# VH-VL binders against Rho GTPase-activating protein SYDE2 (SYDE2), part 3

Target 1, 120 residues: Rho GTPase-activating protein SYDE2 (SYDE2), of Homo sapiens (Human) (q5vt97r660to779)
Amino acid sequence: IDAFRHYSFSDQPKCSQYISGLMSVHFYGAEDLKPPRIDSKDVFCAIQVDSVNKARTALLTCRTTFLDMDHTFNIEIENAQHLKLVVFSWEPTPRKNRVCCHGTVVLPTLFRVTKTHQLA

## First folded at step 5 (VH-VL)

Design b30 (from b1 with light chain D54E; framework fv_firastotug)
Fold by ESMFold2-Fast, scan of step 5:
Parts: sequence; structure tokens; C-alpha cells
Structure b30 (fold): chain C 120 residues (1-120), chain A 124 residues (1-124), chain B 108 residues (1-108)
Amino acid sequence: as target 1 above (120 residues)
Amino acid sequence: EVQLVESGGGLVQPGGSLRLSCAASGYSISSDYYWSWIRQAPGKGLEWLAYIDWSGDTYYSTSLKSRLTISRDNSKNTLYLQLNSLRAEDTAVYYCARSEYFYDTSGPYYFDYWGQGTLVTVSS
Amino acid sequence: DIQLTQSPSSLSASVGDRVTITCRASQSVSDYYLAWYQQKPGKAPKLLIYDASERATGIPSRFSGSGSGTDFTLTISSLQPEDFATYYCQQYGSWPYTFGQGTKVEIK
């Protein structure tokens, strides 16, 4: 399950060019999340650039498969190709945090992550 | 239930190429896992070759990266491995395997599900 | 690269014996990032232990792992007929990920 593919990232064509600069990503929430593996209600969202973790949110409560939040990531990117938004289930041992859902955008596409109940 | 079935092995001539397939069932290869190819020469140990993650990012063994291509077809739920310029030392059983995706991973951790393997023999 | 050396390379044992296999790393393995696998002839490896000491789902309690840093052990407290196999350690604390050479457990 890829819950972030249900959200409008951009209607612009995908671009395979590399980009650099300061980027702000506003995350409003997620829907149709994969259930947490350990029955944990606590999750967090991380932003990855070319598979490297750049930032994360504090712990958030997930309601069944639904997450409400309002968070902005401010990240600096250098010659980046892919941006990933990933939700992890929280566990006491950090390395045990497992993916609930994800979304990937090929840069330099204009985008924002937002909540929707409509995209199949 | 998770099942992985490799195919495409057999006898191949030196200098040729091979393309192996790994058909997954019971889960989606575009979900929250790393998918790897690992080989084992007859009577020898295990050697990791390549992985592709749920988003399509790929990584390769440094000793083989010029000869390897890992890919997938999400619509067929199938992983592929292409190996070029085959040598006798590429003779091995080739496995596909799954690894968990964790927050701080720099690649596949440990491998929790393995296919049955497919034997590739490189001989003149 | 972190090189893993298993000791012994092979051993002979009887059903009911306590078997200990050691995996020594050339450099410290971070965060207990070490796994153990069992492989029977003609079969794929099966995960036994991960994070040095955590048993994988469905693995009997006679299998246990311990250790940290450069020294890790797999113990089988009371060897059963189905346990005659080759055992491999694997580290995932540093890239590239590496496997030990294997330890064959044979019937005496």
C-alpha cells in the first residue's frame, strides 16, 4: 500500500533532471495507510532525498488507516533526483520502525502533499 | 503467505548474458520492502548481488555493478536480474530474497523470505 | 569491508548435544546488526536470529544468539536430528553487507 500516491503531488509532467536548492514540503495528512505491523497507534513521517533521511516529524497518533497532521519540512537538496515521503510505525527500538506507506516524486516536479479522500 | 519463485536458469555459454525472473505472490513488490538477488556457488558461501527497494531505487555489489542490472515489473509482480559477460565463476544458485524496510536502513538488513533458487551453469 | 570468520568451519555432534558456533568480525558491528541463517542441502537459507539475539518467527527456543561488537555466538541447547545443517552469520551494520564462510554441523 502506497498512501501518498492518493494525494496530489503535481499535475506537471515528471522530470528526470537533478535539482538543487531549499525546498519546503507541507504535509497535511495521509489516508489508506498500511496497518502498523505491531498494532502501534504511534507513527512518524520522514522525508528522504535519494534514499537519505533528511528530516522527520514528532510522534503522531494514527487512527486505523488515517493520519491528520499539519507539518512543514524545510530541506536543502543538492543535485537531487527523487523525493520520498514515508510514514513509519513507532517502536521503542528506532531501527524497528517499519514503513506504513510511502510516496515518491521525481524532481524537479512542483508538488505539495495534501489530504484527499478521492484519488483511487 | 509470501512466496518467491525464481526462473531463467540453465546452461549458458561464457561471454553470454542471463536474465533471471523472480515471481512474487502473496504480497506486492512495490510495498515496504527491499528485494535482493543473492547467489551461492556450488559448495560455497552466500554473496549478495543487488537490491531494489519499494520505490525503484537500485544498488549493486561493487565487484559486479558494471555487469548487473536489477529491475522489476510491478504489473507482473516480478523482479529481474540481468548479468552480462558471463564467466565460469558466475556458476551458482541464484536466489531472490526479501528484506524489511526500517527508518534507518542504508540497504537490506536481514533476509526473512527466500525463493527456492535457480541454478545457472556457465560452461563451454 | 567487515570480514566475518566463523569457528569452527565444521563440527561433529550427537543428538542432545549443546552446540556453539562463533562469528568474529574484523571490525565492530554496530547496533547488534547480526543475523544467523540455517541452510539444509538443496534448500534456501532460513532466518534463525536477527539483531544478534532476537529469534525469528517460528524458530524453536533451543536456538539462541548472543554477543556484541566483534564477537557473536549461536547456541543450539539440545541438538535435534533436523538441526544438522550449515549455519551462516551475516552483518548489516556496515556497507557492504557480508556473510561468514559457514559452519557445517554434521552427525557424529
Scores: ipSAE 0.024, ipTM 0.639, lowest interface PAE 5.1, mean pLDDT 76

Design b32 (from b1 with light chain W95S Y97W; framework fv_firastotug)
Fold by ESMFold2-Fast, scan of step 5:
Structure b32 (fold): chain C 120 residues (1-120), chain A 124 residues (1-124), chain B 108 residues (1-108)
Amino acid sequence: as target 1 above (120 residues)
Amino acid sequence: EVQLVESGGGLVQPGGSLRLSCAASGYSISSDYYWSWIRQAPGKGLEWLAYIDWSGDTYYSTSLKSRLTISRDNSKNTLYLQLNSLRAEDTAVYYCARSEYFYDTSGPYYFDYWGQGTLVTVSS
Amino acid sequence: DIQLTQSPSSLSASVGDRVTITCRASQSVSDYYLAWYQQKPGKAPKLLIYDASDRATGIPSRFSGSGSGTDFTLTISSLQPEDFATYYCQQYGSSPWTFGQGTKVEIK
């Protein structure tokens, strides 16, 4: 289940254009999150650029399948092609962090990130 | 529970093309996984072919990349594999499979759910 | 490409036996990025072990994995009738993802 209610996704190939600069992504929350596994109820949200983790939130408590938050990521990107916004369930070992939801934007459509990842 | 059902196999002529489908139920393919195609020739081992991830990013086996296209249709919750220029060595059972991803992953890693497989036989 | 070689290619065992299967990599597999699968005739593979030693959901405790680098092992502590199958290892430490040739566990 997609947790970004107004997110529209395209299966098009990666944009051949590369962009650099400062970007702000405002994230208001998520819905329809994957239920936490036994002993896992903490989550965090991360921004990935070209499959590299660039920023994340502090740990947040998952309340069933809904996450309320009001967070702005300010990131610097260089020669970037793809932006991913992901919610992970927390585990003590980072390798074990499971995905709760995701969203992806192909650069340079950066305005889409602030609009389509917003919880309505 | 996730169920994956492959279809589109059968007898195909050498030099022809095939298009396989993998219908997913119990889970949306537009959610939080890598989706791969893996084949197994009769009596032989497993060979990974291609993946598509949640972002629509695709990656192919270097030996087959010129002959393969992986795609999906989110409205039909279905994964596809197109293979062109078929040869006898393409005779195999073709599986679709799911891989979870984690904070520190760059690819499908391991496969937690597999379809039943569909047999493709390349023969005149 | 990392080549995985399983040993033995086949073995015969009886119910209650301890069975050990090894998987050797041609190059070091980083971070314990190795999985084990069970496949019965006419069926798809089933995930048993991931990250070299973690059991997948629903897998009995008699299955265990160990190892690092180039040498990995799958152990079945007390073989059950439903365990007669072919077992495959898989590495995901580097692309392309590769599988071993398989080990067939047959009834003696």
Scores: ipSAE 0.016, ipTM 0.622, lowest interface PAE 6.1, mean pLDDT 76

Design b4 (from b1 with heavy chain S30T Y34A; framework fv_firastotug)
Fold by ESMFold2-Fast, scan of step 5:
Structure b4 (fold): chain C 120 residues (1-120), chain A 124 residues (1-124), chain B 108 residues (1-108)
Amino acid sequence: as target 1 above (120 residues)
Amino acid sequence: EVQLVESGGGLVQPGGSLRLSCAASGYSITSDYAWSWIRQAPGKGLEWLAYIDWSGDTYYSTSLKSRLTISRDNSKNTLYLQLNSLRAEDTAVYYCARSEYFYDTSGPYYFDYWGQGTLVTVSS
Amino acid sequence: DIQLTQSPSSLSASVGDRVTITCRASQSVSDYYLAWYQQKPGKAPKLLIYDASDRATGIPSRFSGSGSGTDFTLTISSLQPEDFATYYCQQYGSWPYTFGQGTKVEIK
């Protein structure tokens, strides 16, 4: 965490619904990704909470549209609105890593659906 | 290949609202870049206003945040900027621009492609 | 906020001249995160240099950038007629991202 640069937080109002606690996020792979940049075949995946980097994977080799991964992030979150998985290209300059593949966004809307009472 | 075309400028009244559009072509606005609005008052320098990244997260200039809304329509591949409570000092050419999004920084970097700009004049 | 001050604010030069523009930051700019733009009257800015010294695609070799920390320079080694324009620096090492006030390069 301390090794990662924190993103500036958006000044937009937060949703009144929030997520707090210890969370495990499991990723089994990704398909139909935008190909990585021509000059980089190494990528890594990062998990962000409210635009703050919380954890990342080791370097992975990205096929043009497919990532093989089986990784679990264990993170502690407090009053969080947005959870993102972002794939970044690895660049020779350590602080020049760019988004190479479109990310998956997980929003609290999924929790709102699960809060709705079950129908028999 | 990459083209950005702004529209929606013109003469507007003080106290009114403005909605600008930026139509992108040659690439998807939901890719791996951030998209910004930048303005330039006549004879003055450049001022960054807002950006939206590939995932839809939005960020605003602290001085203007209460009056600005940046949004997008993915089906139209178009960016929007809504500016409320217009004042004479909002008179400027408004540009949309694309920028890289890097892991190790907060938000967009430099702006590699710009639209032609649209002039907004706030006058009564 | 990091404020960028360009010097000179304007200069007059002839075709073939070597032109140097300086950008000074009020605080240190991290990791060479500084870009230079060219803007001609009635046109949008055009990216020339990024990461202090890297030329953007299609930019002639007569344009070069250098510097680190608080002092950065843009050099045009042999000014051409199409180079008469206003030049802006921009930092992206710290939030919010800020621009210099511009330097106008006009014909002598």
Scores: ipSAE 0.030, ipTM 0.627, lowest interface PAE 4.7, mean pLDDT 76

Design b6 (from b1 with heavy chain Y27F; framework fv_firastotug)
Fold by ESMFold2-Fast, scan of step 5:
Structure b6 (fold): chain C 120 residues (1-120), chain A 124 residues (1-124), chain B 108 residues (1-108)
Amino acid sequence: as target 1 above (120 residues)
Amino acid sequence: EVQLVESGGGLVQPGGSLRLSCAASGFSISSDYYWSWIRQAPGKGLEWLAYIDWSGDTYYSTSLKSRLTISRDNSKNTLYLQLNSLRAEDTAVYYCARSEYFYDTSGPYYFDYWGQGTLVTVSS
Amino acid sequence: DIQLTQSPSSLSASVGDRVTITCRASQSVSDYYLAWYQQKPGKAPKLLIYDASDRATGIPSRFSGSGSGTDFTLTISSLQPEDFATYYCQQYGSWPYTFGQGTKVEIK
């Protein structure tokens, strides 16, 4: 009997199983974030599939080291092994005009599995 | 407090193989960083070789891609560089180095922490 | 590939001198994606400057970087005994990332 399940991995977010299709990922917040590098409170979240940025939120306000949000990513994935959420703060300097990473959250992977499958 | 320690260097004959290790302490190699190998021939400049990122994705110097494999063991908090088909011009000090991750980054940008290096000598 | 050429290849200086090292790129390096490193004999390189002009954590204020496009400069405003070393520039504006050939700063 196949069912969708949430799994967590103890090492890098790789496994022997692959997933393809349209995936909806719901985020309700994050905790224990690294402090923003320049005391900026503006952050955004990006979702990565196999190290590729697929989508991001609009700018959000971070409260010290935690973030409240209610955001859904709808992403199309093909033969993917892991998801990752990365929280960035914007570094608005005239010469840089780029963002930097201030925290990382590895999300449980969602697989359609049978009783014969085992995950790392 | 951040420390990288390379090992596995030594004398190897042309055509041989060698595996270098880089043990990290004070932080996790599975965190939001790039991890690179960079070499320096005696008396010469620096040459970037390969990186592995937080997700296990790898990238290699095009001139060396067929002879290098970068990997890691998260349980040992250690990076590896496998060198194959070694030539005299591969004689160098090999460093492992850390780079911070940025959105829309195409790679490790600049290197903020370095190990002390390990010498590889390719000679008969 | 972007080639980085440093000038001079070597220089002799005294403690207290102002030292200027130039890094010139064969093609434009946009977005100020250039770093400077210091390397002492037998040691690993140490990051001094990133994004052309930002000092790395713990680096003394006598070190400063400037420049854009094809012309970049590292300045040491008052050379100290511990500053005798080889200095390297590095660009990360395009792949492959490249380093300059180095500038050796020696005691007079």
Scores: ipSAE 0.017, ipTM 0.601, lowest interface PAE 6.3, mean pLDDT 75

Design b7 (from b1 with heavy chain S31E; framework fv_firastotug)
Fold by ESMFold2-Fast, scan of step 5:
Structure b7 (fold): chain C 120 residues (1-120), chain A 124 residues (1-124), chain B 108 residues (1-108)
Amino acid sequence: as target 1 above (120 residues)
Amino acid sequence: EVQLVESGGGLVQPGGSLRLSCAASGYSISEDYYWSWIRQAPGKGLEWLAYIDWSGDTYYSTSLKSRLTISRDNSKNTLYLQLNSLRAEDTAVYYCARSEYFYDTSGPYYFDYWGQGTLVTVSS
Amino acid sequence: DIQLTQSPSSLSASVGDRVTITCRASQSVSDYYLAWYQQKPGKAPKLLIYDASDRATGIPSRFSGSGSGTDFTLTISSLQPEDFATYYCQQYGSWPYTFGQGTKVEIK
């Protein structure tokens, strides 16, 4: 995911402003993924806002280092600072799903929103 | 096997600050886990304080968030907790603990490995 | 916040006794997201049970968990000398994750 290469998965600061509104997030794929922790080829991607799961994709096939996707999340966010995309392995018991491949993207910068709030 | 060793405890004056360290071995803190700090006042129960995950995302207890900073150094495989504006009520044993990164909860699950704890006493 | 209340707060028991500890939540805990820990004096807590009923690796079969919603139980079917400790429940179905106040199991 070329658009997101500028963002480190390290201890970067969150956006200093809280943002609210309707947001469309379009994901084209992920590369340089860590090998799956579980011997499973079925994965799914979830979008998290301030560490809360908001939406997920259908099951996808993860190749060794690449995940191809063309998916748009339309989400309503309220006082949000942080967006994260995480790839999870699929298991028969969904509550056992854990990160299989990481291509997490942190976007602490400007977004197109309907309404913006600043913490006073 | 995973081992966690806390350090940096001791006697601290009220109003002061403290930096605790948690050295991990047997696993990299940059792997797919949540890393938490949990404290226990003498003779009392457990209180969760903060987490940091492998991507650097942090979350704090709402009552303590203005006084806490959780951080890590991946090159040293070490987790840190900074506490400011210390009060007598902060006297406790502080533990670091590991939790796996699962989809169906947005933070640490249960804690499968705990450090030995480090005692912090806030007194003049 | 979901508050967890354990009962009893303490109990005295003999080796071989069946011990039951309850954990009641102020609101429903989703998807069996409850764990139990054992803590001996001067030691860190040790995970016993997760997902309400799954035993952690290396935990003896005499320990069992059950329950859902607001009512959960930890049972020790035949108390052993090494089981005298304080037991804590923890929920992870809702943020912030909270612990019960603890139940101390003492020798008679």
Scores: ipSAE 0.020, ipTM 0.613, lowest interface PAE 4.9, mean pLDDT 76

Design b8 (from b1 with heavy chain Y34A; framework fv_firastotug)
Fold by ESMFold2-Fast, scan of step 5:
Structure b8 (fold): chain C 120 residues (1-120), chain A 124 residues (1-124), chain B 108 residues (1-108)
Amino acid sequence: as target 1 above (120 residues)
Amino acid sequence: EVQLVESGGGLVQPGGSLRLSCAASGYSISSDYAWSWIRQAPGKGLEWLAYIDWSGDTYYSTSLKSRLTISRDNSKNTLYLQLNSLRAEDTAVYYCARSEYFYDTSGPYYFDYWGQGTLVTVSS
Amino acid sequence: DIQLTQSPSSLSASVGDRVTITCRASQSVSDYYLAWYQQKPGKAPKLLIYDASDRATGIPSRFSGSGSGTDFTLTISSLQPEDFATYYCQQYGSWPYTFGQGTKVEIK
């Protein structure tokens, strides 16, 4: 994984293996975000394992399409196959937090995604 | 404004398969929402069939999951439902519908926009 | 699966009447995750109420929802001619999502 190289995220590989253990995921930031709504200028980042929320950051101010951060998630996983890094727009009602962008990493082989895919 | 238009219905043979399409306009199906198929047999109530969430994960009704496949084509902004091993009991109007995605990942989904539906009749 | 039973299955009402429809769940619905829909003949359902009591955009104030746990109600405070339709409840508190059997509101 080289920070100076351009990496393309490939389609999900077919794999029957699952991983368990302690995992550290380092998140450098996000690009091409869906702009926050005018009444919500804050975002947060969450890590999901097989579509289940495992951890999240504190609120971060995002006023552009770029989010610059340096955060490490330390998570314990059991029989996991997929990791997702998701940026949510913050809403006063927790159930209204919406996806701004995401990146997906397939286990058991981890790659750092240099760009997250925008959901727009 | 979001519009959903179903197509692919009509008369189909028992034992065959059916592929329905739902063309979305005014909004990208690859965005932050979930998209569902719901059916209604003539004179009966609503039955939820399947949804695909913002990440592409699929969820199916327990009674029908062996016969259903939900998918999407982001380049065509179109949602699909494939139903195999057709029976007379599959005769229904099939709707596609949108649900807002929330942070709670097992989260609440209600359907805020619906297509007009497409009638599927399964007969010999 | 959570089964939803609506009561009554059908009712006759006049313009100006107060109409109450009940939705009973076979087990507790989490966190008010219940919606109500209106369906007119030949048309798709229309969202009326979500999260048990929140009115959807553009829905008249005569429609209200209440309830929690296993017992939920939809109330139409003063029935209008355009309100004659079939009404459905739907829970999204547990997987898989389920609908009630419907309540037909007829003119009489």
Scores: ipSAE 0.015, ipTM 0.602, lowest interface PAE 6.2, mean pLDDT 75

Design b9 (from b1 with heavy chain D57S; framework fv_firastotug)
Fold by ESMFold2-Fast, scan of step 5:
Structure b9 (fold): chain C 120 residues (1-120), chain A 124 residues (1-124), chain B 108 residues (1-108)
Amino acid sequence: as target 1 above (120 residues)
Amino acid sequence: EVQLVESGGGLVQPGGSLRLSCAASGYSISSDYYWSWIRQAPGKGLEWLAYIDWSGSTYYSTSLKSRLTISRDNSKNTLYLQLNSLRAEDTAVYYCARSEYFYDTSGPYYFDYWGQGTLVTVSS
Amino acid sequence: DIQLTQSPSSLSASVGDRVTITCRASQSVSDYYLAWYQQKPGKAPKLLIYDASDRATGIPSRFSGSGSGTDFTLTISSLQPEDFATYYCQQYGSWPYTFGQGTKVEIK
């Protein structure tokens, strides 16, 4: 019933400042995932910088609506404003993989407060 | 069961500004979709203007980017398009529309739900 | 930019006719990155076909799409009174995503 909601983490405007450098992003898990599109529980996680895919995980199995994982993305960013962590349902045709949940960090804001951006 | 209802169109003088609204029902605008504005001049074809996605990322038509601002208010489940420095050639019906967000997409691929449109007429 | 050219620009047809509309791209589109829309006067466009051949939810089986590369076709196998409208193709294989100029299907 409550298991299959879309999860939105961000409604933050873009900042005018840009950030560059090497960044490590540690992902601990996700909750309230919508069901996988294929009749399977396979999902994968992707990290996007300014809407461009930079890295993704291998296929992961979710239980009903939660994903427990421990993965680190090491990425190089240049003049970036937004960092997105997105969980997609797996389908044989990559274009049909749809968002299960997401989190967005405004990169300039990341260095202004000690916010915890983690999935519930 | 997604419905989109545009409002805010009307007659505006050249050089003026206008704010269009698109009220969504049946689905949250903060869900995993692209939300776009598309216009159609009388008797002409369709022209994509701008999108905002579920995460707040925006993108604009190159020819119009200096005169448009797309935004949203999640608490009202409403999309907005701010039009500035309007010209006679901006006269058109303005639609808001939804697109699926796919892993391999950098933009709104195709539009599965459209509003009814709101007419903007730029005339002295 | 990929330019889409629809043929014919307009046609006259009778109820029961088979109608074929062609969309040609100025350069190759991935074989499933094309959509078709129907627009009636005073109404918003309605999605008919996506990924060149997949029918959108609720769309009658008389509508079908085919094609790949630079040549795509929308077919209405038996025209109904409610099908008199303007039809548009759209590609999403390359930014910027572009629409065809439209094909008007009029009653004879």
Scores: ipSAE 0.029, ipTM 0.630, lowest interface PAE 4.9, mean pLDDT 77

Design c10 (from b1 with heavy chain S99D; framework fv_firastotug)
Fold by ESMFold2-Fast, scan of step 5:
Structure c10 (fold): chain C 120 residues (1-120), chain A 124 residues (1-124), chain B 108 residues (1-108)
Amino acid sequence: as target 1 above (120 residues)
Amino acid sequence: EVQLVESGGGLVQPGGSLRLSCAASGYSISSDYYWSWIRQAPGKGLEWLAYIDWSGDTYYSTSLKSRLTISRDNSKNTLYLQLNSLRAEDTAVYYCARDEYFYDTSGPYYFDYWGQGTLVTVSS
Amino acid sequence: DIQLTQSPSSLSASVGDRVTITCRASQSVSDYYLAWYQQKPGKAPKLLIYDASDRATGIPSRFSGSGSGTDFTLTISSLQPEDFATYYCQQYGSWPYTFGQGTKVEIK
């Protein structure tokens, strides 16, 4: 989570009792990345809603501990609880992809407590 | 080699609490996996209860949310399930299971390894 | 919640028979996110199929899965004595995870 910076999101809920709608999540980069393996310098970023993968970026080059990117995820959510932005180290064998860092937002708590809060 | 061993089952009184353990070996529970508890009442089907993901976020069955706590101890490589306010309907074999969630693998939320299960009987 | 209904609830078949089990979802399951498990009496479930059609490691080729959306099928092309078991489908296309009620396969 400490590796995320400059992210934002907007959401247009359909109902006051739960979080549903179209969401745009803007991810500007990550710093203080610590890949599990020192020789892996390529990464990709994924967005997960309730731990379900919804979208990912193309492969990106990580400059040791810094990832500079500008990517927008457009996703549809229905009664969602958690949103995660996850950076994976790239491995030639997909089963070896490792989590480098993440950030999590608890959607129902945020909107049910602060319905008047404006998110953009 | 992945192994999961459950413990903590037995006979418990209605209204009481139980704490189940799942000891993992051959991998780290703090790595790129989700960990679930699933139960099966005698002669019945499978019911998912809770999972904890690689980041420590927890998720619960809606019907049991107020009575369940899933947790882990990374130093002991062990998962726990605390169930409160036990009822006769909670009598079941309780399994821990691993979900594989590596992004570019075949699926995020199927259970590729299961423990042998531990029987919990709720009776007076 | 997505409800999964399996058909039939039970069946009897002979060794060598082709067995087909269906799993119908109350709502569309995203991206083929459906798995099949085998459970033998007194044992934990064992993963057979994931992503609707991919066989898990070590699973014999006689087991195959197919389907998408709301209709999924598990097929055993030539039933063996060790295939006596209950089979469950599970969806992971939306939270919470749900299982079908199970199909019991008994050898005649």
Scores: ipSAE 0.014, ipTM 0.563, lowest interface PAE 7.4, mean pLDDT 74

Design c11 (from b1 with heavy chain S99V; framework fv_firastotug)
Fold by ESMFold2-Fast, scan of step 5:
Structure c11 (fold): chain C 120 residues (1-120), chain A 124 residues (1-124), chain B 108 residues (1-108)
Amino acid sequence: as target 1 above (120 residues)
Amino acid sequence: EVQLVESGGGLVQPGGSLRLSCAASGYSISSDYYWSWIRQAPGKGLEWLAYIDWSGDTYYSTSLKSRLTISRDNSKNTLYLQLNSLRAEDTAVYYCARVEYFYDTSGPYYFDYWGQGTLVTVSS
Amino acid sequence: DIQLTQSPSSLSASVGDRVTITCRASQSVSDYYLAWYQQKPGKAPKLLIYDASDRATGIPSRFSGSGSGTDFTLTISSLQPEDFATYYCQQYGSWPYTFGQGTKVEIK
C-alpha cells in the first residue's frame, strides 16, 4: 500500500499494477450518445471494473444524445486494472441492451492524475 | 449469422513470434459483445487467453499476459493475437470466439460462436 | 479461482443410452452461470447449454442441463451416433472464468 503513495513514473519503471480499495467516481453527464432505439427511450449508466458490473444508476429518459446528471458511485475494487463507465440503452430484455457511449480509465493513472477530473 | 475465420497458423520456431488473425463477418466487432482467443493443445482441454470488448479494452490470462497482445482493426472487422517468445508448450489449435455478456450481473459470460481454429506447431 | 472437475473423465456408451456427465465446482457458482460445450474431433467447440439449463439455438431436446451451487449435470437422454464427442463445462460466475477438464464420450 505505502509504495503507491510515492510511486512515480519518472523514478519507477512502468508496470501493470493492480489496485485495491474503496473508490468514489463522480459522473456529471454524457454527450454524443448513440440515439436509443425507436421503441426504447430509457438509458442507464453502469460502472464496470475488469469486465464486472459493480453499480448502476436508475433509468433516465433520453430524448436526445445528451444526458445531464450528477451521480457518485461508491465501489469496492480488488486487484483491478481497468475502470469503465458505460451508458446502455434499456431494453425490455436486458440481453438486448446496447452501448450508447463509454469511457475507460487505467486505474494506476486514475489514482495519480484524475482525482479532481471527470470521466469522459 | 456470425462467422469467424482464423488464419496465420503453421510451423513456427521456438523463440519466435506468432501473429494470428480472425476475420469476422455478419456482425461488427466494435458494436457489441466481447471477443476472445482460446487455445487447445493436442489431446488437452480448453485454455482461455484473452478478451477484447466492444470498446477496445483488453483482458489477459495472468500466466501469459507478458507474452500476449490482443488487438483489432475495426475497418477490416478483424481480431488479432500476438504471442511472443514461443515455446513447444504453445503448440495448439487457436480459436477465436464471440462472448455474450450482460449489464446487470457479471462481465463476459459464455462463448456463443466459435471459429474453425488454426493449428500452430512450435518446433525446430 | 473456481476449479471445475468433470466426472467421469471418459465413458463408453451405446446408441440409445442415457448419458450423465457431472461438473463439480470447488466453490459455489453464482446465479446458474455455467455453460456446456460439445467438441467433435478436429472441430471447434459448440455451445450446448447456458445458464445451467437453457438450450442454445438449434440444440436437440435430448440434451438437458441442471444443477446449482457446486453440482451441475449434463444429460443426453438417448445417445445418437453424432453425440460421440468430448464435453466441457465452463463457469462464468467468478473471474477468472474457468473450464472443466472435459469428458470423452466414446463408443462401447
Scores: ipSAE 0.016, ipTM 0.595, lowest interface PAE 6.4, mean pLDDT 77

